# VHH binders against q94cd5: the designs that were tried, part 23

Target 1, 317 residues: q94cd5
Amino acid sequence: IILQFAPLNSSVDEGFWHSFSSLKLDKLGIDDSPISITGFYGPCGHPQVSNHLTLLSESLPLDEQSLIASTSHGNRNKCPVPGILYNTNTVESFNKLDKQSLLKAEANKIWEDIQSGKALEDPSVLPRFLVISFADLKKWSFRYWFAFPAFVLDPPVSLIELKPASEYFSSEEAESVSAACNDWRDSDLTTDVPFFLVSVSSDSKASIRHLKDLEACQGDHQKLLFGFYDPCHLPSNPGWPLRNYLALIRSRWNLETVWFFCYRESRGFADLNLSLVGQASITLSSGESAETVPNSVGWELNKGKRVPRSISLANSM
Key: E = the ipSAE of ESMFold2; O = the ipSAE of OpenDDE; V2 = 0.75 times the mean of E and O plus 0.25 times the DockQ between their complexes.

## First folded at step 7 (VHH; framework vhh_vobarilizumab_d1)

Design q2 (at its last look DockQ between E and O 0.02; V2 from the best seeds 0.00; counts 0 for: pae E 17.5 > 2, grease 27.9 > 24.2, SAP .699 > .668, placed apart)
Fold by OpenDDE, look of step 7:
Structure q2 (fold): chain B 317 residues (1-317), chain A 120 residues (1-120)
Amino acid sequence: as target 1 above (317 residues)
Amino acid sequence: EVQLVESGGGLVQPGGSLRLSCAASGFTFSSSYMAWYRQAPGKGRELVAGITKGGYTEYADSVKGRFTISRDNAKNTLYLQMNSLRPEDTAVYYCAKEGLEYFDEYFDYWGQGTLVTVSS
């Protein structure tokens, strides 16, 4: 059965639009060049509410001369994700944007990062996102549309098994995995690293490792899972970030099947009842190249429709 | 304008066969992942079969071995061959174009559907 991933939803703080308005009026003017921005997300921390990719005031670049967004590190609730903003000067320009081309361009960046090994060193590039917008600064209304570029693998990834992590691990393993995850989240060095390895030894001791250390840890585990911060709350589906993660795995290693760990929390702590463990088939067809860039999807829908979102801040501006 | 038009539905006896067609227009058909969904009375819409641009196919467990999804890129047409039909296959069948691969509503476009009724 085809593995289906829960979509990632966007959230834009009003502070972002306030800051953006200032930036537009004070610095950008009619310049509609793309702006590098930083989004933030984290693992799901509620059994019924998914986390969002969020834009904040700090998502915008701080430097007046460099349009380079500041990256916050060390915050467990703000895993930084690189993004890009295309803001048009008119609604007509907004409507004329080639969304398919823009999506493909960002997808290509992700793929290049996968192929070059950059994504292995810094997997935070995997959930790279795109925003198109139009700001009516006379009315203080904003139109915007998020895209979360995700590869469409061919053949598609098949789900073999998916269950709560608590049902996958033994009691001893579960205790150790929970502890290891909490340690990972509590460290300023790793708290905002959203993709990682979960290894469990034969003596039921678990450790969290950087993705780049996969080759170094070969043979040093009884169980090995590809873990990620899952923003999704759904009990039967992994979140969107797993899509490009699997693309990376398929491209880098000749694996027929993979075990993955959808890390989720309750009240800031690892929760293995909410977290999921799954197994998926990612086998390539004969003759297929792992280096060929797949098609991509990812434009966010608004209430199930292909329409932009809008917000009015007339009362707060 | 993107259009998907299903056809081929009807009444059939258990064990019978039907072939559904979906005529696609308004987009590059050959580059799109296409799928068939169905919605039975009182139930949610569910994936029946999918086909990639490369022709790789995937099926729901309930229809595996009985249904075959195929595409003719030259004709911009998607097909669903349904054999050994069962009463539980009774549903409105929808053609879907690639979108987000999760909830049904995240597909970009849907046809109006074609009713398949399996009854003695």
Scores: ipSAE 0.018, ipTM 0.433, lowest interface PAE 6.6, mean pLDDT 90
Fold by ESMFold2, look of step 7:
Structure q2 (fold): chain B 317 residues (1-317), chain A 120 residues (1-120)
Amino acid sequence: as target 1 above (317 residues)
Amino acid sequence: EVQLVESGGGLVQPGGSLRLSCAASGFTFSSSYMAWYRQAPGKGRELVAGITKGGYTEYADSVKGRFTISRDNAKNTLYLQMNSLRPEDTAVYYCAKEGLEYFDEYFDYWGQGTLVTVSS
């Protein structure tokens, strides 16, 4: 069975567009150079609603204070993710952007971070995103489109098994895993680390570890899972961030089978009935293929449609 | 509930013309961005033309100069005038409403589609 992934969706707070309007009027004018921005996401927090990658007023640094807020945060539901804004000055320029080349450029940045090892030290680079936009400041109207670049592995990853985490772990293991996850989420040092290892020893004790500690986990455990903050709530679909995680695992460690853990919460706590555990089978290619950048996709679908979004702030302003 | 009903499709020779209509109900038509999309066999849907509430229009490069989008807010109707039709314009054409985004989930709506076939 081929592994399917739930799409990741964006949300943009009105404060982002207010900040961008100020920046454009005060400093940019017609300057259309790409702008580094910060997105925010977290694990699913509700059994009926998926989380989004969100832009807030602090996503667009206007000065040193905005940049500091976007780089070090500590809010458990605002894990920072690097992104880039390609703004245009006319709707014609927006429509003429080479969307495929822009997506490939950002996907290449993710791949370089995988190959260099930066993704092991700072896995927040895996969900790197881009936004293209056009602002009509006479109408206070904004046209925009997100992409979440994600690798298309060839052949596709096979799904061997997928079930609620509560059905995979014993009662003792589940209690330990939940406690370890809650501790990871409560620490300022680890709450912003959205990809991690879950290690369960033979005495049912769980620990959450950084990706760079994989070798220390080999042979000293009963279970080892590749965990991540999963924004999706769906019971049969892992969330979008698993795509680039699998690309990292395939490329960096050449693993043919992996157990993954889609970490999800309800009301601020680990929810192992909502969380998923699955087993994926990954077909390795030759060494040459493993080092070349895979094909990528990721332009956001707006309810199944390949269209930009528009928002008007005229009534709010 | 939002309803969008397309009409006006059919079989046309290359170089011919068609006028598509979309009857809209269940929302404030005069305040909405409206668009036409098309889907050729085996491909995804693509934007053909869009029009804002203020009447500003946009077009895909492949149809610019040949197609004209318009709206009649009194009749809650969206139109697409299609001139100089080519075989590559063969597709199902969809009327679409795009939503405004605030704090909640963004969504939009599609009609049932109307088939346009351009062949000799």
Scores: ipSAE 0.000, ipTM 0.114, lowest interface PAE 17.5, mean pLDDT 84
ESMFold2 (binder alone), look of step 7: mean pLDDT 81; pTM 0.819

## First folded at step 9 (VHH; framework vhh_vobarilizumab_d1)

Design r1 (at its last look DockQ between E and O 0.35; V2 from the best seeds 0.00; counts 0 for: pae E 15.8 > 2, grease 31 > 24.2, SAP .761 > .668)
Fold by OpenDDE, look of step 9:
Structure r1 (fold): chain B 317 residues (1-317), chain A 120 residues (1-120)
Amino acid sequence: as target 1 above (317 residues)
Amino acid sequence: EVQLVESGGGLVQPGGSLRLSCAASGFTFSRSYMAWYRQAPGKGRELVAGISSEGYTSYADSVKGRFTISRDNAKNTLYLQMNSLRPEDTAVYYCAKIGLTYWGSYEDYWGQGTLVTVSS
């Protein structure tokens, strides 16, 4: 069966819009050039509610110091993700934006990072996102639309198996994997690294490794899984970030099948009952080049519809 | 103090409709993720429907197309419109505030529940 991915949803803090308003009024004026922003991502920590890609006041490069701060690492629940904001000066301009071209442009950046090897060094670029927006500063109303560019693989990824991690690992392995995950999350060096390798040895000892170390760990494991922070809470679907992860894997390594680990938490701790382990087929079509940029999708749905979101801050301004 | 008070439960025939209400107080309702849960006799509590602060809704597969969750932020009230009720929908229904913080802490608050019985 075709593997279905749960969509990633956005969340925008009011502080972001306050900061953006200030930026617009004080610095940008009518300049509608794209703005580099930083979103924040984390694994699902609730069994019934998915996590979101979140914008905060600190998502905006208000000044040089803020920019530096936005690139800081070490927050377990704020894995930084690069993004771009296209803010228009009029609602008409907003409506006229070529959404497909903008999406493709960001997808190309992701692909370039995959091809160059940058994504291996810093996999946080995989969930790169974009936002289009219109700010009515007279009414303190904001219209916005997120996109999470994701590659459409051909042939589609097929799901071989998907189950709770607790059913995949033995009791000994599960204990070790949980411990390894918690250590990964507790370390200032790795806590905000959302893509990783899970290695389990023949003696049921688990270790979490950087994605870039895949070649180094080749043959040094009984089980090897491609792990990622999964924002999704659904028991039968991996989250959206797995899409580009699989694209990277297919592009970089000639693997027919892959095991993946959807890392999820319960109140800040690794939970293997909530986490998923799956196996997927990612075989290339005959004659297809691994270097060809795939098509992409990823515009966020609003209440199931392809429409922008809106927020009014009139009462708080 | 967070308070959630459910109402609207009762006895209804199969195929009938019922509308549950949840009066919320003690927190900023308009900014909170709200949900309905239910617990049938001898079963665990399960999610029925959720609604974000922005009005995005989600439903359990078992109630999709039959139930509608909505909210009135001005009244601090959560609603569950239940149509085409079935005997298997019989349960105590709970209103819940899902305490979602941006960065990893979650708290759930529940009401006392309201009994819905679907029987001929």
Scores: ipSAE 0.006, ipTM 0.285, lowest interface PAE 11.3, mean pLDDT 90
Fold by ESMFold2, look of step 9:
Structure r1 (fold): chain B 317 residues (1-317), chain A 120 residues (1-120)
Amino acid sequence: as target 1 above (317 residues)
Amino acid sequence: EVQLVESGGGLVQPGGSLRLSCAASGFTFSRSYMAWYRQAPGKGRELVAGISSEGYTSYADSVKGRFTISRDNAKNTLYLQMNSLRPEDTAVYYCAKIGLTYWGSYEDYWGQGTLVTVSS
């Protein structure tokens, strides 16, 4: 049966639009060149509410050289993700943007990072996103639309099994996995690394490893899973980031059967009842198909509709 | 300062109906996940129903089909319509703000509760 994914949702703090308004009034004027921005996300933290990819005032740095370098250590609640803003000067220009071409351009950046090995060194490039916008600074109103470019593997990935992580791991394994995940989340060196390996040895001891260490994980281990920060809370659907992770796995390691771990938290701690473990079956590509960029999707729906969002800040500006 | 004030509790016969309200202030209600919890005598607090800022709802199995959660973002008010009440629904009902902040923090704010008693 075909693996289905929960959508990733966006959130924008009012401070982002205040920062953009200042930049546009002070520096940009009518310049509509694309702007590099930083989004922030993390694993789900509540059993009833999914996390969002969030824009904050710091998502739009004033100094382009200080983009993600402005916070030199990891922040567990703000895993940085690269993105790009395409702002337009009129609503007419906004409506005329070629959304499919923009999505494809950003998906190509993800694909190049997969092919070059950059995604193994810095897997936060996998959830790369884009935003199109129109800022009406006379009315202090903003129209915008997010996309989270995600590959559509052909043929589709099959789901063999999906269950709560607490039902996959023994009691001993679950305790060790939880402790290892909490340690990964507490370290400034690893907390902003959202894709990783979970290795469980035959004596039920767990360790979390970087993706580039996959070859070294071929040892006396009982279980090896591909883990990621899953922003989704749903019990029957892995979150959106798994889509590009599976594309990476297929492209780089040619694995036909993959165990994945959707890492989720409650109240700041690993929650293996909320977290999911699943097994996916991937059909490998060969020849010219293996080198071709996959098709992509990812324009965010607004309550099920293909329409932009709007916000007015006239009363708070 | 987050304030949640529940009202509408009382004594009801089995099979009756009651509507709870929660007046919210001190936060952006329209952007918050809101929920109703209940605590029966001698029991722990349990989730009854939740509603996202976008209007998606969830319910405990024990109340599905009988209870309806809703919100009025213009009035900063959360509601729980309770129909076909049973004696096991007897509890103090709490309005809760439960949400992931922009910084990823789980925030869990409770009202003082309103008592619902279902007895013949």
Scores: ipSAE 0.000, ipTM 0.172, lowest interface PAE 15.8, mean pLDDT 85
ESMFold2 (binder alone), look of step 9: mean pLDDT 84; pTM 0.842

Design r2 (at its last look DockQ between E and O 0.01; V2 from the best seeds 0.00; counts 0 for: pae E 17.3 > 2, grease 27.5 > 24.2, SAP .705 > .668, placed apart)
Fold by ESMFold2, look of step 9:
Structure r2 (fold): chain B 317 residues (1-317), chain A 120 residues (1-120)
Amino acid sequence: as target 1 above (317 residues)
Amino acid sequence: EVQLVESGGGLVQPGGSLRLSCAASGFTFSRSYMAWYRQAPGKGRELVAGISSEGYTSYADSVKGRFTISRDNAKNTLYLQMNSLRPEDTAVYYCAKIGLTWYESYEDYWGQGTLVTVSS
């Protein structure tokens, strides 16, 4: 069957729009140059509720951060990802923005990072996003579109198998995988790395490795899975971040068969009943240059419709 | 220490062209939002053009189509190509690092300016 991906959803805190309003009034005026912003997400943390890519006050601008703070064990559910804001000064400019061209431009940035190898060193570029907006500061209302650019592989990826991770691993393997995942999430050095390798040796010992270490993980009698923080809670659908991960895997390593691990948590710990393991079959590109950028999609729907989202802060200001 | 040094100003005739340069140091230039501002005698400072770290540009209506902002990240240099100059373009032009980049602090930094005079 064709692999289906759960959509990633956005959540924009009103503090983001307060921060943007201050910036626009105090510094930007009519400057409509695109602005680099930071989104935040993490793995699913509850069996009934998916996580979101979230914009907060600190999304614009970005503050300094500590990798080893003792009162914070790392920013577990605030894994930073790069994004860009296209704000417009009028509703006419907002409606005139070429959404297809903007989506393609941001998808091209992801593709360039895949091709150059930057995505292996910093995989947080894979879930890169964009926002277009119109801020009506006379009414304190904000209209916006959110996109998560994602590649459409042609032909589509086939799903061979998908099941809870607890049904894939033996009990001893599952214990080791859970411990390794919890350690990865508890370290300030690794908690912000949302794409990784899960290696299980023949003695049922698991380790989590950076993507750049793939060749070192190809020993005898090992299970090797491509893991990622999956914000989705659904038992039958891998989350949206897997789309660009598969594009990376196909492009960089020419692998036809991929085991993937949708990492999910419950109450701050790895949850292998909620997490998924799947096997995907990828048709390799032939007869065309491997360097051509794939087609892309990713404009977020609003209640199933292609319409902008709106928020009013008039009562808060 | 952030340093911005403008050059390329001078006297030009109406309809002429001039290219301003800004040499930047003391910060990661390739990750910074950069802009040109100008200040005419007796007037406030106004935005002329901006360019994001990703290369997206914007322009004040008064200069659109005549001025082009660009950057060379290998040389840590910001440029403003000014064509079809008019007497009302006479001003001190400032290079600015605007604190919007998500990699570093958000303080604004300004150069000392370079004078552009367009004489009728």
Scores: ipSAE 0.000, ipTM 0.176, lowest interface PAE 17.3, mean pLDDT 83
Fold by OpenDDE, look of step 9:
Structure r2 (fold): chain B 317 residues (1-317), chain A 120 residues (1-120)
Amino acid sequence: as target 1 above (317 residues)
Amino acid sequence: EVQLVESGGGLVQPGGSLRLSCAASGFTFSRSYMAWYRQAPGKGRELVAGISSEGYTSYADSVKGRFTISRDNAKNTLYLQMNSLRPEDTAVYYCAKIGLTWYESYEDYWGQGTLVTVSS
């Protein structure tokens, strides 16, 4: 069975558009150069509604200090994700944007980060995103379209098993894993680290470790899972961030199968009934180089269609 | 205080249509994720449809193509247009404010509900 990933969806706070309008009027003018922005996401915290990658007023680099602050760690609800905004001056320009090329460019950045080892050190680069937009400041209308570049692995990832984490772990293990996850989330140093390792020893003791410490984990565990903050609520699908995570794993390590942990919460607390544990096969096709950049997809769908989103703030401006 | 008041429920024949309304007060409606839930006799409460502050919608599989959730931020009102109703749609329908994001309360709020009965 081919593993199906739930799409990641965007949410744009009104404050973002206010700030963007100010930025456009006060600084950018007709300059349509790409803008580095920061998105924020976290694990799903609701059993019936998925989390979103969110833009806030602080997503924009209003000044150099703001940019630095936006990259700061320590907020459990704001896992920072690097992004880029292409804002056009006209709707015509917006419509003429080469979406495929833009997507590929961002995907290449992700791949470079994987190949160089940067993603291992800072896995928050894995869910790198792209936004194209057009702002009609006369009407206070905004058109925008998100892309979440994700690699298409060949052959497709096969799902071996997927179940609630509570059914995978023993009672003792589950208690320990839950505690370890909560500790991870409660620490200012790790709370916004969205990709990690879950290690369980033979005595049912669990620990959360940085992805870069994988080599150090070898031989000292009974169970090892690749964990990530899963924004998705669906019981039968892992969220979108797992795609590039698996691409990294396949590229960096020669693993035939992988165990993954879709970390999800209930109102801020680790919930193993909502979280998923899965096993997947990630094999390379014979003769394929692990260094070749895969194809990518990731433009967000609007109501199931490949169209941009729009919002009017005329009543609030 | 958060208040949600549902209306529009009633008896309808199979294949019929009904439109539910929810009047919201006590919070910034335009910034809130809103949803419709339903609870059938002897069953648990389930999500029917959700709508973000920006108007992006989601639906349970059982109602896709038949139900439409919408909102009027100017009126602080949530709507559920229900078409092609079936007996299995019989339930008390609840309007809900969903605490989803970190910049709002994680608490969920529900109205008192409105009964929808689909029967011949």
Scores: ipSAE 0.027, ipTM 0.448, lowest interface PAE 3.9, mean pLDDT 91
ESMFold2 (binder alone), look of step 9: mean pLDDT 85; pTM 0.855

Design r3 (at its last look DockQ between E and O 0.01; V2 from the best seeds 0.00; counts 0 for: pae E 16.7 > 2, grease 29.6 > 24.2, SAP .671 > .668, placed apart)
Fold by ESMFold2, look of step 9:
Structure r3 (fold): chain B 317 residues (1-317), chain A 120 residues (1-120)
Amino acid sequence: as target 1 above (317 residues)
Amino acid sequence: EVQLVESGGGLVQPGGSLRLSCAASGFTFSRSYMAWYRQAPGKGRELVAGISWEGYTSYADSVKGRFTISRDNAKNTLYLQMNSLRPEDTAVYYCAKIGLTYWESYEDYWGQGTLVTVSS
């Protein structure tokens, strides 16, 4: 059975477009060079509503002082994620941009971060995104495309098992895992680290570890799971961020079977009934650490259709 | 201003060894992801090895077991030890600084490269 992933959705706040309009009028003019921006997301917080990757006014760095003043480490509700804005000056250039080539270019950046080990030090690079935009400043309207580049592993990853985390862990393990996850979310040092390891020892004691510490987890643990902040609420599909996480796992550690943990919350606390545990089977070949860049997908649909999004700020001042 | 200067390339026989160095300046080296890439004549640029700021390493399949990446944060220097060299390792080798975090540039920086030639 082929592993299926739930889509990730974007939310672009009006403040982002206000900030961009100021930048374009004050500094950019006709400069259409790509702009590094920051997105924010977190785990699902509600059983019926998935979270979004969000752009806010602070997503757009205005100068050196703004970069220093920005939320460099995020917070529990705003895990920072790198992205890029491809701004265009005309509707014609907006419509003619080669979306497939831009997606591939941004996916290549994710792949290079996987190969270099940067994704272990800063796993927030895994959900890297891109935006194509056109601002009509005469009408105060904005048109955009949003993408979450993600790898299509070949052959596809197989799903062996998927269940609520509460059905995977014993009662004692579940209490310890929930407590460890809540501690991870409550610390300024770890709350903005969206990919991590869950280690459960033979005495049912759980700890959450950084990806870079995998070797330290090879002791007498009973269970080792690859955890991530899952923005999706669906009970039958892991969220989109698992795609690039599996690419990292395959490339870095050559594991053929992995347990993954889709971390989800309710009312700001770990919810192991909403969270998922699954087991994936990954096909390897000898020496896969030097794999060529996998194929990629990830252009966000607009109400199920491949059309750009639009917003008007004419009366939103 | 980011600067990366490679050295240590040259001509070697198959089975020989070379050690490449990359002197880095203009950024906080000890907090940067560093990598070596190579480009053979008429080919695209490919990743050879990468190393995190804490020393975790990764390697292309074609070089695993033969090449070792390392770093000296006190000297702001990246290294590539290349053993058991083969003719297919012939390329220009580039030092790279990989973009850091969202509050810094996400652009990667490249050195000018150093030529390694392995004759049959």
Scores: ipSAE 0.000, ipTM 0.131, lowest interface PAE 16.7, mean pLDDT 84
Fold by OpenDDE, look of step 9:
Structure r3 (fold): chain B 317 residues (1-317), chain A 120 residues (1-120)
Amino acid sequence: as target 1 above (317 residues)
Amino acid sequence: EVQLVESGGGLVQPGGSLRLSCAASGFTFSRSYMAWYRQAPGKGRELVAGISWEGYTSYADSVKGRFTISRDNAKNTLYLQMNSLRPEDTAVYYCAKIGLTYWESYEDYWGQGTLVTVSS
């Protein structure tokens, strides 16, 4: 069966709009140049509610060089993700934006990062996102639309197996994996690294490793899974970030199948009952090149529709 | 101290409508994820609807198309509009502050609940 990914949804803190309004009024004026921003997300921590990619007041304004390493580095609940904001001066301009071109441009950036190896060094670039917006500062009304560029793999990824992690690991392995995950999350150096490797040895000892260390750790494990912070709570679907993760894996390594680990938490702690382990087929079709940029999708749906979101802050501004 | 006070529950006939309200205090309401839960007799508590601080909503399949969750941040009030009520919707409905935000704790808070009875 075809693997289905749960969509990633956005959340914009009121503080972001306050900060943005100030920025617009005090500095930007009518300048509608793209603005580099930082979004934040993390693993799902609730059994019934998914996390979102969130904009906060600290999402603004950052230069390109300091975008990822800036304000929230080392915060376990704020994994920084690079993004771009296209804010238009008029609603007409907003409506005229070429959404397809904008999406493709960001997708290309992701692909370039995958091809160059940058994504291995810093996998936080995989969930790169796009926002288009219009701010009516007279009414304190904001229209916005998120896109989470994700590659469409051909052929589609096939799901072989998907089950709770607690059913995949032995009791001893589960204990070790949980401990390793918690250590990863508790370290200032790794807490905001959302893509990683889970390695389990023959003696049931688990370790979390950086994705870039895959080649270095070959042969020293019994089980190897590609782990990621999964914002999704659904028991039968991995979250959206897995899409580009799989694209990276397919591009960099010739694997027929891949084991993945959807890391989820219960109130800040690793929970293997909520986390998922899955196996998927990511084999390329005959004659296809792994270097060809795939098509991309990713505009966020609003209540199931392809429309922008709107918020009024008239009472709080 | 976080306080959540539900109101609007009562007896209603099948097919009827009811609007629940939840008055929130003791925290920054406008920055919190809010939700409605319900617990029917002999059953566990289940999520009915959730809403983010900017109005992103989610619903249980059983109430989708019939219930609408909304919020007024200026009034620190959460609402649940329930239409086309069914006997199976009979439950105590709870207002909840969900610890989901990146800047808050993961602790959940609940109100005392309000009883909704759907019966002919």
Scores: ipSAE 0.319, ipTM 0.705, lowest interface PAE 1.8, mean pLDDT 92
ESMFold2 (binder alone), look of step 9: mean pLDDT 85; pTM 0.857

